# Ledger of designs, part 49: VH-VL binders against q9vpl3

Target 1, 224 residues: q9vpl3
Amino acid sequence: RGKINIQRPKAPHYERARVVAVTQPKYPELPKAKSCFKTRAERTQQQQENPYNEIIAREVRNWLDHSRLVAFFHLSSITADDIFRVRVQLHKQNLHLKSYGSKIIEQAVKNTRYEAIVPLFHSNHCIVFSPDPEKTAALLRIVRRVPQMVLLGGIVEETMLSRNQLVAYAQMPGLHAVQAQLVQTLSQAPGHLIQQLQAHQNSFVQVLDVHAKNQMNEETPKST

## First folded at step 13 (VH-VL)

Design C141
Fold by ESMFold2, look of step 13:
Structure C141 (fold): chain C 224 residues (1-224), chain A 120 residues (1-120), chain B 112 residues (1-112)
Amino acid sequence: as target 1 above (224 residues)
Amino acid sequence: EVQLVQSGAEVKKPGESLKISCKGSGYSFTHYWIGWVRQMPGKGLEWMGIIYPSDSYTRYSPSFQGQVTISADKSITTAYLQWSSLKASDTAMYYCARIDYGEYFGFDYWGQGTLVTVSS
Amino acid sequence: DIVMTQTPLSSPVTLGQPASISCRSSQSLVHSYGNTYLSWLQQRPGQPPRLLIYKVSNRFSGVPDRFSGSGAGTDFTLKISRVEAEDVGVYYCMQATQLPYTFGGGTKVEIK
């Protein structure tokens, strides 16, 4: 009974038609079965990816909900060995380095107070979570030695802070009560205004980065 | 040190119930998923399901849904795998393993295994 | 479900010589929102599995540099550059790109 279509360049219409005519009752559905099978496989993959993304997003939400310190970083090219060494140093301080896809983060924070963080994940990134906001200084000390990680900002005690605000927070002489008072004061700042400033800053950085890379790639010899 | 310590070997008869345990230590138990993996004698590995101990959210492999129950008690950092009525085909080694979607995206640490023997 | 096919079934190897294990998936393991989530596990005789390689090519903590992973799409390879006696066991590939998670059938590495 000949096999389903030999994948070779020689296939005249007459020979295909003759084979189909001999076994016609079974073969009229073969093209539909192939197309139907592909659409079923495609449908299954899409259905499964959406629920699977929710599983991952649940983990992200749990880290966000149980972390009094969250710091966002742009991550440039870094070796696996270097990132591993950084992760070990951070872990010793109860600082947890994670990376999730941007769409996962968007799904995780949808309809929450943290939707404002989504623009930060336009580029390659990583996140540091900790239950200990007093570890902010330790975090900044460790990543100072890691030029591939560039601080973008963070969340302290459920309040979004810019890069400069987070650095200032880390430098304050702090008993827990003093740091809590500062975060309460900052939490009254307009979150929408901070989002607009952060989004504009991210767009500006992206434009400068693209222009710098274009200038490096398009080298035009100067006359004289 | 991250450790997953499972309960000891079990010998049971068909129709009996069983609950085996997996106790996590050395890490923040509620921030990581626990998965269960079956290995039938002389065979490969099969994923059974996962649980998130923070809220007890579970997902089962279709092959095991309705056959087992996965649960956790976060107050004692322990996950469980349960059968209401064991079958001889449940004879296998059962592993728990931790899942970290934020870095390794897979089973990074494994328990020592629990051998379950179901004989008629 | 994504079917993971490993070859060879058994890999007898002379101590100190290289070994190479292949894993093929029935579908691309590239996740739409992430990387390729292909892992390699080692199960020594009488022991639980342990993670060797994650995300195709990254060695897990404490894994010797004689282990390396490579591949893309549907075709992946685990190499052991110089097999040691402690490397005896069964090696599994695993995909975590989608549910259900699936494993290769395993490759037994043994000293001949």
Scores: ipSAE 0.773, ipTM 0.897, lowest interface PAE 0.9, mean pLDDT 80
Fold by OpenDDE, fold request of step 14:
Structure C141 (fold): chain C 224 residues (1-224), chain A 120 residues (1-120), chain B 112 residues (1-112)
Amino acid sequence: as target 1 above (224 residues)
Amino acid sequence: EVQLVQSGAEVKKPGESLKISCKGSGYSFTHYWIGWVRQMPGKGLEWMGIIYPSDSYTRYSPSFQGQVTISADKSITTAYLQWSSLKASDTAMYYCARIDYGEYFGFDYWGQGTLVTVSS
Amino acid sequence: DIVMTQTPLSSPVTLGQPASISCRSSQSLVHSYGNTYLSWLQQRPGQPPRLLIYKVSNRFSGVPDRFSGSGAGTDFTLKISRVEAEDVGVYYCMQATQLPYTFGGGTKVEIK
């Protein structure tokens, strides 16, 4: 009885092999986990301009046009609950957190002054809108507590700002504070000027008095 | 607080015109869409159309295109739904609702509804 | 138009027991940007609809945690972990992935 070579099982007889091949249950190929990486081709096919996107783009444009503060954020792995919490906090400050598709944003800003923001939206992102540029500091304070929100840049008073510029802007005293300081400085300026003018006049008078006294002393003939 | 307040119930005859209103408050009215939804008695919800109050851009459901007119007056934060000639089949509850595409991508707040009864 | 089909039409539930509502779409509700815009609405008797769930699984503000949404593609589910008396009403799924917006036929949740 020939040792059954378990390492190299003899190929079954041709007929048996055929039967086994035909009777092998075709297990449905497990849906190949579509690699989360949509092929470039699949991404290109998705370029069909969904008329629906145009509608949404209108909203995006309106927010951009009427906001004096716009901040762009990258979203890393963040939960819906976390987003909700942040949204509530922002809303209390009249900051509106919105999320739109990249293509929608692209469509919204195409041929506009905002077109330069398109490269910021390659991944998961959100936008914060506010009618009040003074809320920049409040915005940054809130998002500092949310490491999943990464500031990319923004628009303040129709000016595009980098991340660093936006941070710097937030550190500046508010316009009203600056104005108040200016008014205070201006109100003090006349007083200082008057003091300086008076000081010079007083000095001049003193010099004249000394001169007059000296002249009087010289004119007093030494009555020998 | 976001609120949508609709006009009161209407009883009309066939052939009459009607305009019902939806007033928004507690939010920036011009930044959010307003949609109208019909609910016939004992039936489900039907999307009628939407309007963007900022520029009064409007889209209708094909089923309601030409049958109704949706408009808005942003100065008084009010949206309207109107019929030029009512039919008995227009008897329904009509809801206005706000749409936020940036957050919910759907109807987030609803009006209380306006009951329209068209009877001969 | 995307047809939304809800099952069951009626769901009699005992208080404290779970409820499940299914919604199927005639086509995928995945938007070109990867998001799925399915919402669940609750309409209590004599009241306007109320948003419960948006984007498949997110609870709207003020919605109790006993409500949960799940699903993908064409199949979606609303679950109520423990039905309360205030949960009586008609529930609708709605798609906003494509115009026109379309609603499911509704599921009536009643207490046995």
Scores: ipSAE 0.876, ipTM 0.951, lowest interface PAE 0.5, mean pLDDT 89
Fold by ESMFold2, fold request of step 14:
Structure C141 (fold): chain C 224 residues (1-224), chain A 120 residues (1-120), chain B 112 residues (1-112)
Amino acid sequence: as target 1 above (224 residues)
Amino acid sequence: EVQLVQSGAEVKKPGESLKISCKGSGYSFTHYWIGWVRQMPGKGLEWMGIIYPSDSYTRYSPSFQGQVTISADKSITTAYLQWSSLKASDTAMYYCARIDYGEYFGFDYWGQGTLVTVSS
Amino acid sequence: DIVMTQTPLSSPVTLGQPASISCRSSQSLVHSYGNTYLSWLQQRPGQPPRLLIYKVSNRFSGVPDRFSGSGAGTDFTLKISRVEAEDVGVYYCMQATQLPYTFGGGTKVEIK
């Protein structure tokens, strides 16, 4: 038997209070009182920055709208010379390294399908944009030599991919590109669609053969 | 290699119109801003405005709003600065420069300049 | 508008000696998100400006390491550790923290 030194109170715990607060009706909240503590200089700076921030966000939206590959990285301390060398290597592959403020990115993706990316930008970061999703493998090869850039995930053909999914995409024999082409073909005129589907049908059969051989962990030749 | 090539020097009379050009090459023209900067003879630099060639969105310095028109034709990768009625005080060197908010956050590449002389 | 004030107006320097250029802004150049967008430009005689230093202290591509930038808030400095003949020209600071963009009045570096 021994002494029992631990009490188990029935009083509400902080966790129970949080559960109750979540289940209660939530009304739109007024701006927080901390806005009353802003100085005149801070208020003036915000008023002048609002239209300027929209200018910068316009650039971010344009890159997002015209890039079939977007990759997000955490960026740790790196010399200007080293980052310049990486940028040049990326540029040779039509890969464009950029960095924008997190609030600018939040403003750029507001009310878009990409709002989910905002949490990725709470720390020091950079983004790589490209119109060429087939360059994903080249991107990963270049960045592998740059430990200061840590891949967080990406967007390929408007589909959000985790780090592991993006790495897997880079190793695939073009399946995502073929499927993206097929989706585009289904949206086109019927005559053009017939020709494209016949080409993709042959490719799809080859992909199914790859799946069967993956069960045996063997290499897949490009064949029917 | 990023290049901005501007149109040649102009000699004009007060009241005449003028349109000078800035052709960009070696980069994705529609993904970067083009700014215009004035340098009066023997003086420093003054920002006039910027344009985003993708959609022709334009922002002017308050000192130049209503005085000039900034435009772009993305099909020929060219930006323009235009006056409807020149004044003698418009005599200056005019530069175009590229703006990259995602790398350098400033004017990273400059054109060679276009000298505009307005005299009666 | 943010007023940018440069000193000195002219800096005659013996070849191989250092030069230091100061730039002061009428208000802080720190953007509300923490970044400071202060650039240094070089304009050689008869040439367009070119970017030397961006974001206070970072050298642009092809800029020799004898050029360095420093500073914070409202006070910024461009240093040339050993002035060479090709460094003759006018140097401008520029802020891009807010619109309208503004430039300093320039500092002329000359070999004496």
Scores: ipSAE 0.773, ipTM 0.898, lowest interface PAE 0.9, mean pLDDT 81
Fold by OpenDDE, fold request of step 14:
Structure C141 (fold): chain C 224 residues (1-224), chain A 120 residues (1-120), chain B 112 residues (1-112)
Amino acid sequence: as target 1 above (224 residues)
Amino acid sequence: EVQLVQSGAEVKKPGESLKISCKGSGYSFTHYWIGWVRQMPGKGLEWMGIIYPSDSYTRYSPSFQGQVTISADKSITTAYLQWSSLKASDTAMYYCARIDYGEYFGFDYWGQGTLVTVSS
Amino acid sequence: DIVMTQTPLSSPVTLGQPASISCRSSQSLVHSYGNTYLSWLQQRPGQPPRLLIYKVSNRFSGVPDRFSGSGAGTDFTLKISRVEAEDVGVYYCMQATQLPYTFGGGTKVEIK
């Protein structure tokens, strides 16, 4: 049985070759990756401050200014349908998924405290806004199910957080819960102190009683 | 649920002033744009202008610039379209609609419309 | 201003048959950021316009799957795979790539 050369398979019979040629799925040419190299002309045209960008930038800025939770995500090959599904889930939690052009974001944050976020927006990205920082845990729970959404970082209560910091923040008990715990701890502290103080006093009294009893026993003359 | 509720139909005479309203509910009113669209009887849709309620920033279509005034009161989540002096040619249905540039980049929710009739 | 031209003006369709509406823009609707901001609106008789499709091909919430949008650059198409009675109305394309926003002239879909 001749060794089937797996590396150079013999050309199929003419008829089979025809069938294979016709049945080969013409994969639509992957849209020729528009050469990432926008021609200088395209770059220059992009530099014309489209008055339209200013309008959109206003919206972006308003979202940033009024959100207590902002999360930045990279989008990796996500379909429109998937985005829609995620958006619906987020909306149920009063989380707002938005997508803006990088130039719009740049314009929106120029000369603001948010300027440091500009490097995060070089690729396909989305932003999630929320007025409630307590929704961070809910946000992360939702996006964990969406591998195409990669958390890059965020802003919580006007503080820029890394990805890891945002995750850590989400694991923390809510501010109100922490406050409640603090109040509880503080309310128990005096009681515990009193108990400890009383314990020492009681112990001291016991020691004194023992001492007194011992002295009384020593003073009892051995009636020989 | 996002809703835009407009004021009722208006019948006016030429030369009269008019202010119609659009109240938004079910969303953060200050974060979304409101646009006004005119539809003359039996005709298509015409963009009039937009307003950002957060700061009342306004842009008009060139065709409507100086002809109408768009305003908003964010405290009551209401946008307005106003004429200082109505003309017979202003007879139309007027729609307010919400714009979200971060998601749909267009009019996603519409009011029910306000019919304005200007007749002598 | 970008001129939006819709064809046909009227589209009589038999129930269950497909319908197709064309929208052509006088200029490319591709925004500098690569997105195309073309929307399709449906206006049923006596009702306000409703968003059907945004960004050329995305269905808005609650829009049936029989509606689809396609196109690029200056040529866009709205398709209804199977026309239902509730689909009667006027359809508009709208561009939001440039101010002022402009609408097509509308296409009236009617049942034969």
Scores: ipSAE 0.877, ipTM 0.949, lowest interface PAE 0.5, mean pLDDT 88

Design C141
Fold by ESMFold2, fold request of step 14:
Formats: C-alpha cells, sequence, structure tokens
Structure C141 (fold): chain C 224 residues (1-224), chain A 120 residues (1-120), chain B 112 residues (1-112)
C-alpha cells in the first residue's frame, strides 16, 4: 500500500534493563526453580564428566570409610602458601586436609547415612580426615590459629556431631586410655576385673559430683 | 616425605613379559591414585592409565587399553605396570606418579623412572 | 580427547631474562564445578618431571616465586621472571579436567 517500510528501531538497552531491575520484586530464588535447560556445550561436558566424577568420588568415599574423625570447615580466602603450612602442621598429627567439589561429595555420600552433610558445602570449604579420633583436640588447637577455617561440625566413630558436640568430644579423656584399661582388666583374674570396674564407676560418680557442685556454686550461694 | 621408588632398568627381547614396580612411602598409599606415564626416547609425555590401590579400580588411556596391565598390592604399598609380550616399540622411560584429587588435582610426586629397552 | 598445544617448541633465553611459554587446549579446561585443572611440569635434563604449578596459577611447594602461571578457558601461560641455569629443561602443560589426561608437546628452555 502507500506505507513506508521503516525497520523497527532497537529499544534502548540501558533504559530497558534499568526499568526491569527496579520494578521486579526481590524474591528468594528457590533451588528447584532453577532452569533445567542447558546449552549444547554444557550437556556435552556433563556427559563426558559424569564417569570422571565417580573416580573422584571414589577417593572421597575411601577417606570417609577409613576415617574415624572427619571435620568440616568453612574456608575463607587464604593464600596457597598459608594453606600449605596448615596442611603440613595437620599432617604431622595424622590429620589430612582436603577439599572436594560439593557435587562430588553429594555423589560420594549418595545412599549413605552421611547424605545430611551435603548442605555444608555450598561455598568454600575444606575437610579434615583422620583415622585417629583422639587427634580431635590437636586439630582444634592447630585451627585455632587459622581464622580462615571455621568449624561446622564433624563425624566421630561414624556418628555425626554438631560443632558443640565435637568440641565437647575433644575435651573427654582419650578413648585409647579407656580401651587400655579394659584390656588390662581382661588380662587379670576375675576378682581384679570387679575391682577395676568398681574404681571406674567411683571415678565417674566423682566427676558427676564435682560437676553438680560446680553448677550449684555458679548459680547462687543462697536463695532470695 | 612422599617418595615413589621404581624398579631398575630392564633390557628385554621382543615377546618377553615384564612387570615393573613403583613403591610408595611417606604417605597413606591407599588414599591416593597412582598413574603411569610413558616417555618414548626424545619424545614428550603420554598418560597410560591410573589405579586406585584401595580397591584396584583402574582406568586406561584408550591408546594403552589392552596393551598393558596396571595393578597394585596395597599390603606392600606397590603399584605395577606389566606387559605380557613386549614389542620393540615399548622401548621408553616409564614413570609412576601420584594424584591427589583433594588438593593439587594433578601429578604431584613422581618416581625416578624405569628405562625399558626392547631389542634383539 | 583434549589436545594440548604448546608454543614455542624451543625457547632459547639469555640468563637472567624472562621466558614465557604458552599452552592452548582444544576445548575449555573449566570443569563443570568451576575449577580449571591445568598443571605445569618441569623436566630437567636426565630427571623425572616435577610439578611446578597446579590449578592454573598456584605454585607447588618448593617452587621459586620466579615461576608464575596464568590463563583461563583454553589459553594458559607459564612465565619465568628471570631464567637461571637450573631452569634449563622441558616444560609441559597438562590437563586433568577430563580423561584421558593429556600433555602438551613440551617447550625446551635453554640458555643461549
Amino acid sequence: as target 1 above (224 residues)
Amino acid sequence: EVQLVQSGAEVKKPGESLKISCKGSGYSFTHYWIGWVRQMPGKGLEWMGIIYPSDSYTRYSPSFQGQVTISADKSITTAYLQWSSLKASDTAMYYCARIDYGEYFGFDYWGQGTLVTVSS
Amino acid sequence: DIVMTQTPLSSPVTLGQPASISCRSSQSLVHSYGNTYLSWLQQRPGQPPRLLIYKVSNRFSGVPDRFSGSGAGTDFTLKISRVEAEDVGVYYCMQATQLPYTFGGGTKVEIK
């Protein structure tokens, strides 16, 4: 007809993006609301990496299966030299500092009782593994000097412990000492076994008595 | 100190079998992967495969699948590379190296190498 | 397979001067979890390789600070800020982002 064919002008990108940003509500983005669509390149890379990720997860599972102590930390920014020095200090105590991707850890603990640890690895983290649960106190002493490592919790003797529970565990007498007493008792005549168990029982009662007295003294010396 | 000590140089004829070793010390042998790398005379490095000594899980480079066997004996902290029938083209230096996926994500410690010479 | 291409093949350098080695991969070395697993190895004459740089830019223990690594995606560089006599040898880049692991062809650094 008699209309001039004029191409649609491009919208101002700056003004459009600015208006959209200020007018949209800031809702929390739920993880399940993430797009499931992937680019062709992302799909190809994922297919090539899935069997490789199982190789890495195998290492994680082996550490978990053979560590009586596992401690989880949030890791703030730290230099490679500084983290290496911390690793050397930990290694001297048979404590092994490692870091793995969160998806690798999820794959490693899939269908195990440890699946609950996965949320701990949203951001920078590290894990300390050890076959020696009595080294928990040494671990806490070493990382006290490393503010970049913040304790989140752990696993001791296949039991998940909170941060506070792990700290409390570190303050207990060593399990080796208790196990050594049991071995000595079993090597003696039966009468000595009874004496050793009675001494153990009395020692435990005395610890509870001291705790109760300390709690009473801390609360108040008198009633109002 | 992490150390990988390999068996000594070998001079063999085509068709002979050979098993070379890589003994790890100074670390928890079963918690780290061992890889084997070939270096042909005057050439670069080629990855042959890896093994996890804890359960003997192995992966081979496609270039070496079926040509060698990688194994480990965790009781003596030793990994092995084995040929059932050597060829003259197997003449090379062979290295073992350790992988730590928990930090370095690469070959962090290397053995001294084992020279294998196959000729007649 | 990820092809790793190094340039130059040979890098003759005057003692005390810098050297720069490039490594290009045929595809991105960024793992889907965000890390880039590129390493640099040094092989001195008659010696096994040793790790210099891991995860692109981190110096391994005992590596002098004259060595530095940089790069992203498919393009990576190893720099020696001032070459010393003990730096003579062949340098390899290596990727561990996926199997099979692959190496660059090597760059010979030598004193001219």
Scores: ipSAE 0.771, ipTM 0.897, lowest interface PAE 0.9, mean pLDDT 81
Fold by OpenDDE, look of step 13:
Structure C141 (fold): chain C 224 residues (1-224), chain A 120 residues (1-120), chain B 112 residues (1-112)
Amino acid sequence: as target 1 above (224 residues)
Amino acid sequence: EVQLVQSGAEVKKPGESLKISCKGSGYSFTHYWIGWVRQMPGKGLEWMGIIYPSDSYTRYSPSFQGQVTISADKSITTAYLQWSSLKASDTAMYYCARIDYGEYFGFDYWGQGTLVTVSS
Amino acid sequence: DIVMTQTPLSSPVTLGQPASISCRSSQSLVHSYGNTYLSWLQQRPGQPPRLLIYKVSNRFSGVPDRFSGSGAGTDFTLKISRVEAEDVGVYYCMQATQLPYTFGGGTKVEIK
């Protein structure tokens, strides 16, 4: 039983986290005397203005902009060792597992084409980046062995995909494979046409030969 | 394998200019930050600054602001640290190191260091 | 700037015995995102620094299990359960919670 790190409580399952977030009673914020604790909102706002966050956000944006495959995962009670193992496996496939704070991600994607991903980052999460969309199948294969990593969705070739769509995409033959098949099919088409044309010609010649033979047989007077 | 290879040791006189290099290999150079750290003889580590090679965004320590220039050439996966005018006090070992904010949130890989000696 | 204070300055240790190094920060190293960005570095004689521990307690790749990091807030500890000859060097704590990054003064681990 992994030692419950009380300092870093494992984030609940994303579904539970959502339920908890929705069911949390909104207590009217008591007028906090000006002297006390900056409101969570003020802290959050101050966090947004932290120049340090901008630096990290720049990195996040760069990963997003240069990745053709981006996959978002929820992490459910995963240990550091497990993450490390997965990271090593992913790295062997040129897949890069990263973890950023939700607020940093929000800042990074604000007013960008990626803004729609923000709702995916409500709990413990990680992102896998790849320059190669063909690695989607490899990614899913690796993650299947890690039940603590739950696929939430992804971006492939600048298109946002749901979990199901991403799985379906991984099952499709790669574009190159499809292209190769198409080329192969197209390359066979002329051969088939030639065969068909030749078949008709051959058939025609055969019919003519038969006709000629029959005519010759009819012209041979039965010399009685 | 991730590697940072720095240029060789330098012996210079006060007032001379110097540019040392740090070449990254084995990873996507444009996605990771490069930092420079000074270590004076027999002393501790001092953070100088960082650069993001993708767009050459740079941040300096206040102590080194205006004293050095950090740059990068992403085409050859190389970061640079340069002085316009060296001082005797610049005598130190200089390290470049990679920063990964997505995993380690610090320096994960280090160069072998470049010894800079400034003597009259 | 966050000031990092390490103690002791020197730690003579007998082979096979444990060692402990303390690092204190002038401010909390808890980032607004809840993570604490403290790292431990090892510098062997004549070598560059090497990452040992990141985010207080996580061992970097290839780091032996005899190294462990702990702490919270402003107080952090690096422990070596059984010191080996190869562990001789200077150890630094580093904060990356805010710019500029700052290092501790270093602790020299020596074999008695």
Scores: ipSAE 0.864, ipTM 0.938, lowest interface PAE 0.5, mean pLDDT 88

